# VH-VL binders against q9h9l3: the designs that were tried, part 371

Target 1, 176 residues: q9h9l3
Amino acid sequence: PRKMVAIDCEMVGTGPKGHVSSLARCSIVNYNGDVLYDEYILPPCHIVDYRTRWSGIRKQHMVNATPFKIARGQILKILTGKIVVGHAIHNDFKALQYFHPKSLTRDTSHIPPLNRKADCPENATMSLKHLTKKLLNRDIQVGKSGHSSVEDAQATMELYKLVEVEWEEHLARNPP
Short names: E, the ipSAE of ESMFold2; O, the ipSAE of OpenDDE; V2, 0.75 times the mean of E and O plus 0.25 times the DockQ between their complexes.

## First folded at step 21 (VH-VL)

Design z93 (framework fv_nivolumab; at its last look DockQ between E and O 0.86; V2 from the best seeds 0.84)
Fold by OpenDDE, look of step 21:
Structure z93 (fold): chain C 176 residues (1-176), chain A 124 residues (1-124), chain B 107 residues (1-107)
Amino acid sequence: as target 1 above (176 residues)
Amino acid sequence: QVQLVESGGGVVQPGRSLRLDCKASGFTFSDYEMHWVRQAPGKGLEWVAVIRYDGSSEYYADSVKGRFTISRDNSKNTLFLQMNSLRAEDTAVYYCAKEGYWQSSAFHRYFDYWGQGTLVTVSS
Amino acid sequence: EIVLTQSPATLSLSPGERATLSCRASQSVDDYLAWYQQKPGQAPRLLIYDASNRATGIPARFSGSGSGTDFTLTISSLEPEDFAVYYCQQYDHWPLTFGQGTKVEIK
């Protein structure tokens, strides 16, 4: 059986007006929720907006952060050949400047059976926070300190596991 | 510089169809969720529809569900709104709007950029 | 859907005065709240996002505060160009919804 991992990234704002999203933290967990990777990452460009309320990233986190190029190599080594689960995972891949095969990608923000199970509109993109609350009865991303990418990755994996059998069968019949 | 330019508005009778276009420039169009928002004359703002960055999913307000179709052509940086079975209450200025920044597991669906709008008038 | 109620409906003030606009949500929207300014014949313009973040190019006299169900837009000292209609918008729940607007007019 193919190994499965879940990923969640935190981005900060770079560029002249801070509108460019740059990777500043990445967390990867295995099927059981064990942390395989969790690092603060230093973007190659100057950070204009830490987006701390959401990212949880502060200036102090960047002091000993892993340079992007190095971190990217470490992360890609973990992801290669895996089924990668994430929430709105296309953003994580963009931040990583990496493209994972679609056939090996699972986006929990775009799984209609998962939304149905949560009594949400099937075609609406729901936040990880809302799905986690509805399906796992757990509060994540609480407070003003920002997200925890480890917590988010773990929640993402747990959500996927709820629909794994059904969704994998669907994908087998309807390859992307 | 980000620009959104709507077109296709006009006067139509009830029951007729109309298609709106929105040409985007100044940003990576295919990276963002796009929306339509409308405003009836002298009234407030009403969200209409959303389409994912890759066009793989759409979601609609109940008021237009089953009648309107949002679509996009990323190769042409263009957003569309096909409006069928138009009603008088659909009369409004229609704006295309870009979502805010993307941040992984959270969605920031405020609208940092709007088009100038195109007026759709449905009257007999 | 989440109903956003803005108050007051109309706010009559003079240039230089402080304007305080309220937006109340029927249920919590966390910090997923934006404010827009709209002038006659123009599209809305983003002022505040994520409840308290000022958009690019927006003057410092504009500020947003609040979380959960109660939000406030403050204009510390009104300029002539600030007389317009202001809308709040939540993006925590589907469908996305706007307040009915507050008109800030010259006294």
Scores: ipSAE 0.880, ipTM 0.944, lowest interface PAE 0.6, mean pLDDT 96
Fold by ESMFold2, look of step 21:
Structure z93 (fold): chain C 176 residues (1-176), chain A 124 residues (1-124), chain B 107 residues (1-107)
Amino acid sequence: as target 1 above (176 residues)
Amino acid sequence: QVQLVESGGGVVQPGRSLRLDCKASGFTFSDYEMHWVRQAPGKGLEWVAVIRYDGSSEYYADSVKGRFTISRDNSKNTLFLQMNSLRAEDTAVYYCAKEGYWQSSAFHRYFDYWGQGTLVTVSS
Amino acid sequence: EIVLTQSPATLSLSPGERATLSCRASQSVDDYLAWYQQKPGQAPRLLIYDASNRATGIPARFSGSGSGTDFTLTISSLEPEDFAVYYCQQYDHWPLTFGQGTKVEIK
């Protein structure tokens, strides 16, 4: 069986008016929720909007942040060959400028059995916060200081475990 | 620079069908979930439907579920709304709407750009 | 479904006056609340997102405040172009919902 990790990223605004989303933090945890990677990352372009209310990223975090190209290399080395779990994970991959094989990708925002367990419409894209509250009885993303990518990655892995057997069997019968 | 242009509105009889198109430009269309929002004459705004960035999933307001189908063609930067079994209460201006910036930590489903709207009138 | 109740339904004021518009949610929507302005025959225009952030190009006289269930849009000194209908919208819960609107009109 392949090793499984969960990833969560935080982005800042770059480009004109801060509308481009650029990677500024990435956290990766293993199946048991242990942190394998957690770094602040310096985008290659000027930060226009830290988006601190959501990202938790502040100017001081960028002082010793790992340059994007170096961080990307470190992150991709961890992800290669593994099943990668995330929430709206396509955004994380876009921020990394990377496409992980679909057969090795698990997106907790798009797993109908997970929504069904939460008594949510199977085809609605539910927030990580709401799924975590309904299924794990935990409050995440609390407060106004920004989200923690470690907390979010850990919650994402726990959510996937709730449907892991069913979903892995589904994917085996219905290869992407 | 961002533009959303709806078309396909008109007058139809109850029970008939219409398809609305929304052509998008000035942003990476396939990065965003897209929505339809409608406004009956003299009334407020009502969210109608959303489609996932890659077209793989759709969600609908109860008032249109089973009658309307949202879809998209990312190669043509076009959003669609197929409206079947139209009723008088579906009479409205229909807006195509774009979500704000994308972020992995939360979904920001406010609408920073709207089309001009296209009027659908359902009457005998 | 989250019901957003706006008050007052109509606000009759003169240019230069301060406008205070209220939006109350039937349950918490955290900071996931936007405000729009709409003039007759036009599409809605985003003013405020995430409860308090002004959208690009929106004058500083517009400000948003609140969190959870109680939200306020303030126009510090009304200009002639500000007479319009204003809607709040929540995006914490499905389905997305709008308030019924507050009309700001010339006294």
Scores: ipSAE 0.781, ipTM 0.912, lowest interface PAE 1.4, mean pLDDT 93
ESMFold2 (binder alone), look of step 21: mean pLDDT 93; pTM 0.949

Design z94 (framework fv_nivolumab; at its last look DockQ between E and O 0.88; V2 from the best seeds 0.86)
Fold by ESMFold2, look of step 21:
Structure z94 (fold): chain C 176 residues (1-176), chain A 124 residues (1-124), chain B 107 residues (1-107)
Amino acid sequence: as target 1 above (176 residues)
Amino acid sequence: QVQLVESGGGVVQPGRSLRLDCKASGFTFSEYEMHWVRQAPGKGLEWVAVIRYDGSSEYYADSVKGRFTISRDNSKNTLFLQMNSLRAEDTAVYYCAKEGYWQSSAFHRYFDYWGQGTLVTVSS
Amino acid sequence: EIVLTQSPATLSLSPGERATLSCRASQSVDDYLAWYQQKPGQAPRLLIYDASNRATGIPARFSGSGSGTDFTLTISSLEPEDFAVYYCQQYDYWPLTFGQGTKVEIK
C-alpha cells in the first residue's frame, strides 16, 4: 500500500507571445488533504503573461518565489515512489519537466467511472470545477482572482476517493 | 508558423464513407487536444469531435456519434476523421482546429488556429 | 446544451463607426467565451479568448467584455476589412457551442 498525494500546479505564460506554459505555483496535499508543499516558483525565463485571471499569480508572488530548479528538486523528492493524483496531470508533469510512472499516476480528468458517477459522458474530459460541483456540492475557483492550487489539489483528492476502490481494482486487473 | 491543412473532401452518395486528414506543423502536436468543426453552406459553426492529446479518448457531437471516428497519429502530426454512413445533413466544410494554451486544472477550449477547411458534399 | 444568442443578426454601419455585438448564453459560462471573425470563403479567425483577451496579432480596436451570460464584442472604429461575420463560442460545457453569427456589413 503506497502513500498517495494530490498535486496541482499553476502556470504563467513565457516564451514568444506568452504561449509557453511555465510552472509558477505547485501545491501537494496528502490523502487527508493536509498541505505537504505549497510554493510560488520563479520560472527560469521571463514571464510574458501572468495569466492571473486563471493562475492567481501576480508580480508580487514572484519577488520571493523559489527558483524553478530548487523547487523541482523539492517537489520530485515528495513525489518519488508515491501514487500521484491530479486533474489533467500530464500538464503538471510537463511543467515540472518530469515523468512519473504511469502505474503510479491517477488522472481525475480521465477516469470513466468518475464521469459516470457525475452523470457525465464517460469519454468527455470534464473540468475540475464541474466535477467538484456535481459530486462534492462545492464551488471552487470562485471569483476573478484566479485559482488556488491548494483548493484544487484538495478537491482532486476528494474526487479520487469517490472512485478509489473501484479504480484501484480496475488498474490491478488492467495494468497501464 | 502554425499550420493546419485538411484534405480528403469531395462529393459522395448518401450511405458512403470518406476519410479526412489534417496535417499539422509549427507546434508540438502531441501536447494539444484537437477538434473537428464543420459549417454547412450558408450556416453557422458546429463542433463535431475532440480527441485527447495522446489519442486515448474521444468525444463526439450527438449528430455524428456512432458514424464518425476521430483519431490521430502523433508520429506523423496528423488528425483524422473517418465519416461513415454519410447523410445529406453532413454536407459542410470541415475544419481542423487547435486549442490554445494549456493549464493544469482548467480547459481553455477556444481555437487559436484553424485549417482552410475541406468541403464534403453528400448528395444523390 | 448551452445556447448562445447573438444580436443583432445584422449590423449595417459605415467605416469609422463603433460596432457593438452582443452574445447571450442560456446559462452562465463564466469567462469561457471566445469571439471569431469569418470572411467569405475563409476559415474563422480568433479575435478574443477568455471573454476579454485579444488573440495574437489582433488590432487594439477589437475588445471583448462581459462575464457569465452577457458578452460584448466592440470594434471601436470600423475599418474596411472588418466587414465580416462574427461568432461567439462557449467552452465551459460540453458540447462546445457557437452563436448563430452577427453579420457586419456596409450601409
Scores: ipSAE 0.832, ipTM 0.929, lowest interface PAE 1.2, mean pLDDT 94
Fold by OpenDDE, look of step 21:
Structure z94 (fold): chain C 176 residues (1-176), chain A 124 residues (1-124), chain B 107 residues (1-107)
Amino acid sequence: as target 1 above (176 residues)
Amino acid sequence: QVQLVESGGGVVQPGRSLRLDCKASGFTFSEYEMHWVRQAPGKGLEWVAVIRYDGSSEYYADSVKGRFTISRDNSKNTLFLQMNSLRAEDTAVYYCAKEGYWQSSAFHRYFDYWGQGTLVTVSS
Amino acid sequence: EIVLTQSPATLSLSPGERATLSCRASQSVDDYLAWYQQKPGQAPRLLIYDASNRATGIPARFSGSGSGTDFTLTISSLEPEDFAVYYCQQYDYWPLTFGQGTKVEIK
């Protein structure tokens, strides 16, 4: 069976007005929630907005951060050949400037059975926070110190496990 | 320079259909979910519909479910709103709106850019 | 749905005065709250996002505060161009919802 990992990234704002989202942290966990990767990452461009309230990234985190190019190589090595689970994972891949095969990608923000299980609209994209609360009875992203990409990746994997069998069967019948 | 330009508004009778277009420029259209928001004359703002960045999913306000269809053509940087079975209460200025920035496992669905709006009047 | 209640409905002030606008949510929306300004015949303009972040190009006299259910938009010193209608909007829950608006008019 193919190995499965979950990924969550934190972004900061770069560009002239800080509107460009750049990777500043990446966390990867295995099927059991064990951390395989968790690094602060230094964007190639100057950071204009740390977006700390959401990203949890502060200036001191960038002092010894791994350069983007190096981090990207490390991360891609982990992801290659894996089924990659994430929440709104297309954003993580954008930040990584990486394209994972669609057939090996699982986006928990876009799984109708998961929303149905949470008594949410099937066609609405729900936040990880809300799904985690509804289905796992757990509060994540609490406070104003910013998100924990490790916590988010773990929650994402746990959510996927709830619908894994059903969804994998669906995908087998309806390959992307 | 981000620009959103709506078109297609006009006067129609109840029960008729109308399609609105929104041409986007100045940003990577295919990376953002897009929304329609409307405003009845002299009234407040009402969210209408959203479509994912790749068009793979849509969600609607209860007031328009089953009657309106939001769609997009990313190759043309264009957002659409097909409005069927129009009612008098659908009379409004319709705005296309861009979502804010994207961030880790959270959605920031405020609207940083709006079109100028296009007026739809439904009257007998 | 989340109901956003703005107060006051109308705020009559003179240029140079401080304006304080309130937005109350029927339940917590965390910091997923935005403020818009709308002038007659124009589209809304984003002022504040994520409860307290000033949008690009927005003057420093505009500020947002609050979290959870109670939010405030403050205009420290009104300029003539600030007389308009102001809306709050939550984006923590579906459907997205707006407040009914506060009109800031010249006294």
Scores: ipSAE 0.882, ipTM 0.945, lowest interface PAE 0.6, mean pLDDT 96
ESMFold2 (binder alone), look of step 21: mean pLDDT 93; pTM 0.952

Design z95 (framework fv_nivolumab; at its last look DockQ between E and O 0.88; V2 from the best seeds 0.84)
Fold by ESMFold2, look of step 21:
Structure z95 (fold): chain C 176 residues (1-176), chain A 124 residues (1-124), chain B 107 residues (1-107)
Amino acid sequence: as target 1 above (176 residues)
Amino acid sequence: QVQLVESGGGVVQPGRSLRLDCKASGFTFSDYEMHWVRQAPGKGLEWVAVIRYDGSSEYYADSVKGRFTISRDNSKNTLFLQMNSLRAEDTAVYYCAKEGYWQSSAFHRYFDYWGQGTLVTVSS
Amino acid sequence: EIVLTQSPATLSLSPGERATLSCRASQSVEDYLAWYQQKPGQAPRLLIYDASNRATGIPARFSGSGSGTDFTLTISSLEPEDFAVYYCQQYDYWPLTFGQGTKVEIK
């Protein structure tokens, strides 16, 4: 009866020419979509590109943002021992400088039955927006002001629920 | 500095096989989805295939599905394209291409770096 | 499959003139649109990504605009090195597709 959470992160550009992706927001929701964590996070490096069109992160959000080291500790405490669901979740873990056990990781961007249910190519990495529209009849990431990691984490959990029984049985038969 | 170097092109008869290699350097190869894009002589660009950062999944253009196989060896920073059952219409310069920055909430599949290409000619 | 239609096919202009290149998508690609420059015998070079962002090292005379289905690449004052073929590319949905190109040539 292992507890399950969904995570989504937003990144900003740091490093040379802003090409390094660094964590600037993280949201975690429980199975029912209730928010367990939602913080703006100050990267340890200078922000070169807020990537606001996509990240929703603006300079004002960094004024009282939680420093990365502190935020990472808070987040890992929530994730430990749980099944963690995400979309392209390896990027979220890289931004956290963390590797969650593969047996407890679920990636909605890499679940062939989910793509099949959406009438999408099983081997293609589909966007969260397209899967959410097709399978949940919801528009997320609306407008040009950037994505909400709370909205995205909630959508990710709802998508996983559509294939949860099938996929958990598959993983039991084929341990990662 | 990011560098992509293709090799393995040449002249082959229809129905034969050829393997292309792309050696990458100057970035963390295993962080990125990698692509092959081709350009027939005097023509435009056509996307061919993509492979997931860890090599676990591949997707192909309909024009090559079932005949081409994309693969990667992250320990050698190398991308491959195995081209079987070659046809005259496969004649092109083949480029390997690197996606831009990675982001979890939006996929940015534009190509910020390209190799110089390797020519494959399929002719009797 | 999302079709990108570029116009005009050929743009004949003199150095110093403004070039306006169009790319129209068969369905919305939001801002998932890039522009490339290609000179003879060379690989494509990224100019613009995410519809309007200049890539590293691209001169300010290049600008991209538009969203959804209609996109424009503008070169405010053509330099001799700008005579080339230009391609748009969408990355909103699979397969990834390119426009057929606009050739910018010396009048």
Scores: ipSAE 0.782, ipTM 0.918, lowest interface PAE 1.5, mean pLDDT 93
Fold by OpenDDE, look of step 21:
Structure z95 (fold): chain C 176 residues (1-176), chain A 124 residues (1-124), chain B 107 residues (1-107)
Amino acid sequence: as target 1 above (176 residues)
Amino acid sequence: QVQLVESGGGVVQPGRSLRLDCKASGFTFSDYEMHWVRQAPGKGLEWVAVIRYDGSSEYYADSVKGRFTISRDNSKNTLFLQMNSLRAEDTAVYYCAKEGYWQSSAFHRYFDYWGQGTLVTVSS
Amino acid sequence: EIVLTQSPATLSLSPGERATLSCRASQSVEDYLAWYQQKPGQAPRLLIYDASNRATGIPARFSGSGSGTDFTLTISSLEPEDFAVYYCQQYDYWPLTFGQGTKVEIK
């Protein structure tokens, strides 16, 4: 059986007006929620907006951060060949400047059975926070200190497990 | 420079159909969730519909569900709103709107850019 | 749905005065709150996002504060071009919803 990992990334704002989202932290956990990777990452461009309220990233985190190119190599090595689970994971892949095969990608923000289980509209993209609260009765992303990508990755994996059997069967019948 | 330009508005009778277009430029259109928001004359703003970045999913306000269809052609940087079974209460200026920045597992669905709007008038 | 109630409905002030606009949510939306300005015949313009972040190009006299259910837009010193309608909008829950608006008019 193919191994499964969950990923969550934090982005900061770069570019002239800080509108470009750049990778600043990445966390990867295995099926059991064990942390395989968790690093602060230094974008190649100057950071204009740390987006701390959401990213949890502060200037001091960038002092010894892993350069993007190096971090990207480390992360891709972990992801290669894996089924990768994430929430709105296309954004994580964009930040990584990486494209994972669609057949090996699972986006918990776009799984209708998961939304149905949470009594949410099946075709609406729900936040990880709301799904985690509804289905796991757990509060994540609490406070104003910013997200924890480890916490988010773990929650994402746990959510996926709730619908794994059903969804994998669906994907087998309807390959992307 | 981000630009959104709506077109297709006009005067129609109840029960008729109309399609709105929104041409986007100045940003990577396919990276963003796009929305329609409308405003009846002299009234406030009402969210209408959303479509995912890749067009793989749509969601609608209850007031238009089953009658309106939001779609997009990323190769043409164009957003669409097919409006069927139009009602008088659908009379409004319709705006296409771009979602804010994308960030990890949270969605920032404020609208940083709007089109100029196109007026749809439904009257007998 | 989340109901956003803005107050006051109309605010009559003179140039140079301080404007304070309120937006109250029927339940907590955390910091997922935006403010827009709309002038007659124009599309809305984003002023504040994530409750307190000023959008690009927005003058420093505009500021947003609050979290949860109570939010405030402040214009420290009104300029002639600031007389308009202001809307708040939440994006924590589906469907996305707007307040009914506050009109800031010249006294």
Scores: ipSAE 0.876, ipTM 0.943, lowest interface PAE 0.6, mean pLDDT 96
ESMFold2 (binder alone), look of step 21: mean pLDDT 93; pTM 0.951

Design z96 (framework fv_nivolumab; at its last look DockQ between E and O 0.87; V2 from the best seeds 0.81)
Fold by OpenDDE, look of step 21:
Structure z96 (fold): chain C 176 residues (1-176), chain A 124 residues (1-124), chain B 107 residues (1-107)
Amino acid sequence: as target 1 above (176 residues)
Amino acid sequence: QVQLVESGGGVVQPGRSLRLDCKASGFTFSDYEMHWVRQAPGKGLEWVAVIRYDGSSEYYADSVKGRFTISRDNSKNTLFLQMNSLRAEDTAVYYCAKEGYWQSSAFHKYFDYWGQGTLVTVSS
Amino acid sequence: EIVLTQSPATLSLSPGERATLSCRASQSVDDYLAWYQQKPGQAPRLLIYDASNRATGIPARFSGSGSGTDFTLTISSLEPEDFAVYYCQQYDYWPLTFGQGTKVEIK
């Protein structure tokens, strides 16, 4: 059986107006929710907006952060050959400047059976917070201190596990 | 500089069809979710439809579901709205709108940029 | 759907005065709330996102506050160009919804 991991990234704003999303934290967990990777990452460009309310990233976190190029290598080594589960995971891959095979990617923000199970519109993108509350009866991303990418990655994996059998069968019949 | 330019508006009779186009520039179009928002004359704003960055999914307001189709061509940086079975209440200025920044598991579905709008008038 | 109720419907003020606009949600939308300005014949312009973040190029006299169900847009000192209609918008729930708007007009 192919190994499965879940990933969640936090981004900060770079560029002249802070509109460029740059990787500042990445967390990866295995199928059981064990943390395989969790690092603060230093973008190659100057940070204009830490987006702290959402990212949880503060200036102090960047003092000993892992340089992007190094972190990217570490992360890619973990992801290679794995089924990678994430929520709106295309954003994480963008931040990583990495393209994972579509056949090995699972995006919990775009799984109609998962939305159906949560009594949500099948074709609407739902937030991880809402799905986690509805299906796992768990509150994540609470407070104003920002997200925990570890918590988010774990929630993402747990959500996927709810529909794993059904969705994998679907994908087998309908390869991307 | 981000620009969104709508076109295709006009006057049509009820039951007819119309297609709106929105040409985008100044940003990586294929990275963003795109929306249509409309505003009836002298009224407020109403969200109409959304399409994912890769066009793999759409979602609609109940008021237009089954009649409108949102689509996109990322190779041409263009957003479309096919409007069928038009009704008088569909009369509005239609705006294409770009979603805000992305932050992984959090969705920020506000609209940081809007087109100038195109007027659709449905009248017998 | 989430209903956003703005108040007052119309706010008549003079240049230099402080404007306070309210937006109330039918249920909590956390911080997923934006404010827009719209002038006659123009498209809406983003002022505030995530309840309290000023959009790029927006003057410091504009500020947003609140969380959950009660939100406020404040214009500390009105400029002539600030007389317009202001809308709030939530993006925590589908479908996305707007308030009915508050018109800020010259007294």
Scores: ipSAE 0.801, ipTM 0.924, lowest interface PAE 0.8, mean pLDDT 95
Fold by ESMFold2, look of step 21:
Structure z96 (fold): chain C 176 residues (1-176), chain A 124 residues (1-124), chain B 107 residues (1-107)
Amino acid sequence: as target 1 above (176 residues)
Amino acid sequence: QVQLVESGGGVVQPGRSLRLDCKASGFTFSDYEMHWVRQAPGKGLEWVAVIRYDGSSEYYADSVKGRFTISRDNSKNTLFLQMNSLRAEDTAVYYCAKEGYWQSSAFHKYFDYWGQGTLVTVSS
Amino acid sequence: EIVLTQSPATLSLSPGERATLSCRASQSVDDYLAWYQQKPGQAPRLLIYDASNRATGIPARFSGSGSGTDFTLTISSLEPEDFAVYYCQQYDYWPLTFGQGTKVEIK
């Protein structure tokens, strides 16, 4: 079967009034949750808002951060040819300026059987925090120092595993 | 600047239908989930519906499920609300609302921009 | 459904005074709470998101605090344009819900 990874990104605010979301951290884990990539990334534009409460990114993280173009190349090498799992993953791909094949993309924020297992509304986008609490009995994103993209990627992979057989069969029957 | 302009409101009898439009400008419309929120005259705010950024999934408040359909046309930067089987309780100003900037790891369903609203009055 | 209860229902104050508005959730909503201002005949305007972050263009006299179930909007020194209705909104879980509002009016 095809290799599978999970990705999560943290963004900072760039552009006018900090409204543009730019990649500042990316973490990738394998099927077992082992970290394959975890780097702070320097956006090509001036950072207006670190969004630290959510991103965990501080100015000191940017001092030795990998420039975006280099980091993007490293990340895309890891993702190429693999099934990529994420939560609201379209945002991660936009931050990477990249389009992964839909047939190889899994979004835990948009899997109705996963919501059903959590006794959540099937068509609503559920937060990673709530799905993780309900299905894995774990608290993630705890505290006010920002989210960890490693923790979030690991949680996302574990959530996908709960529906992996069912969802892979569904997608084989209903190719996107 | 971001603008959201609703239209299509009016006075209709119970059991009839209306369609509301919301034209968006000043941001990349297809990047954002969009919502309808309503406010009955002299009352508070009630969330109505949301549609995924690509139009592939919709979710509704219980009060409108089965009667209202949210949709979008990203090529025209337009959000729609089809309201069928209208009831007196649906009388409200209807706002379209844009979520704030996107962040992959956080659940950010607050509304940073609102339209001016369009009034729907359902009366006999 | 998460119920948000705002208090007081009405605050009667003069320009230059401090306003303190409360929002209490029926269960924890973590930091997923926003505050809006609405003037007569206008759409709501975002003031605070994620409990304590001022939205773009919002004056420094507006501040939000709290987490979990108890939240506060503070206006440090009221300006004439601040007399309006204020709503809190949670976005921790579906459906999204709003408080019933606090009216801040001129004494």
Scores: ipSAE 0.783, ipTM 0.912, lowest interface PAE 1.4, mean pLDDT 93
ESMFold2 (binder alone), look of step 21: mean pLDDT 92; pTM 0.948

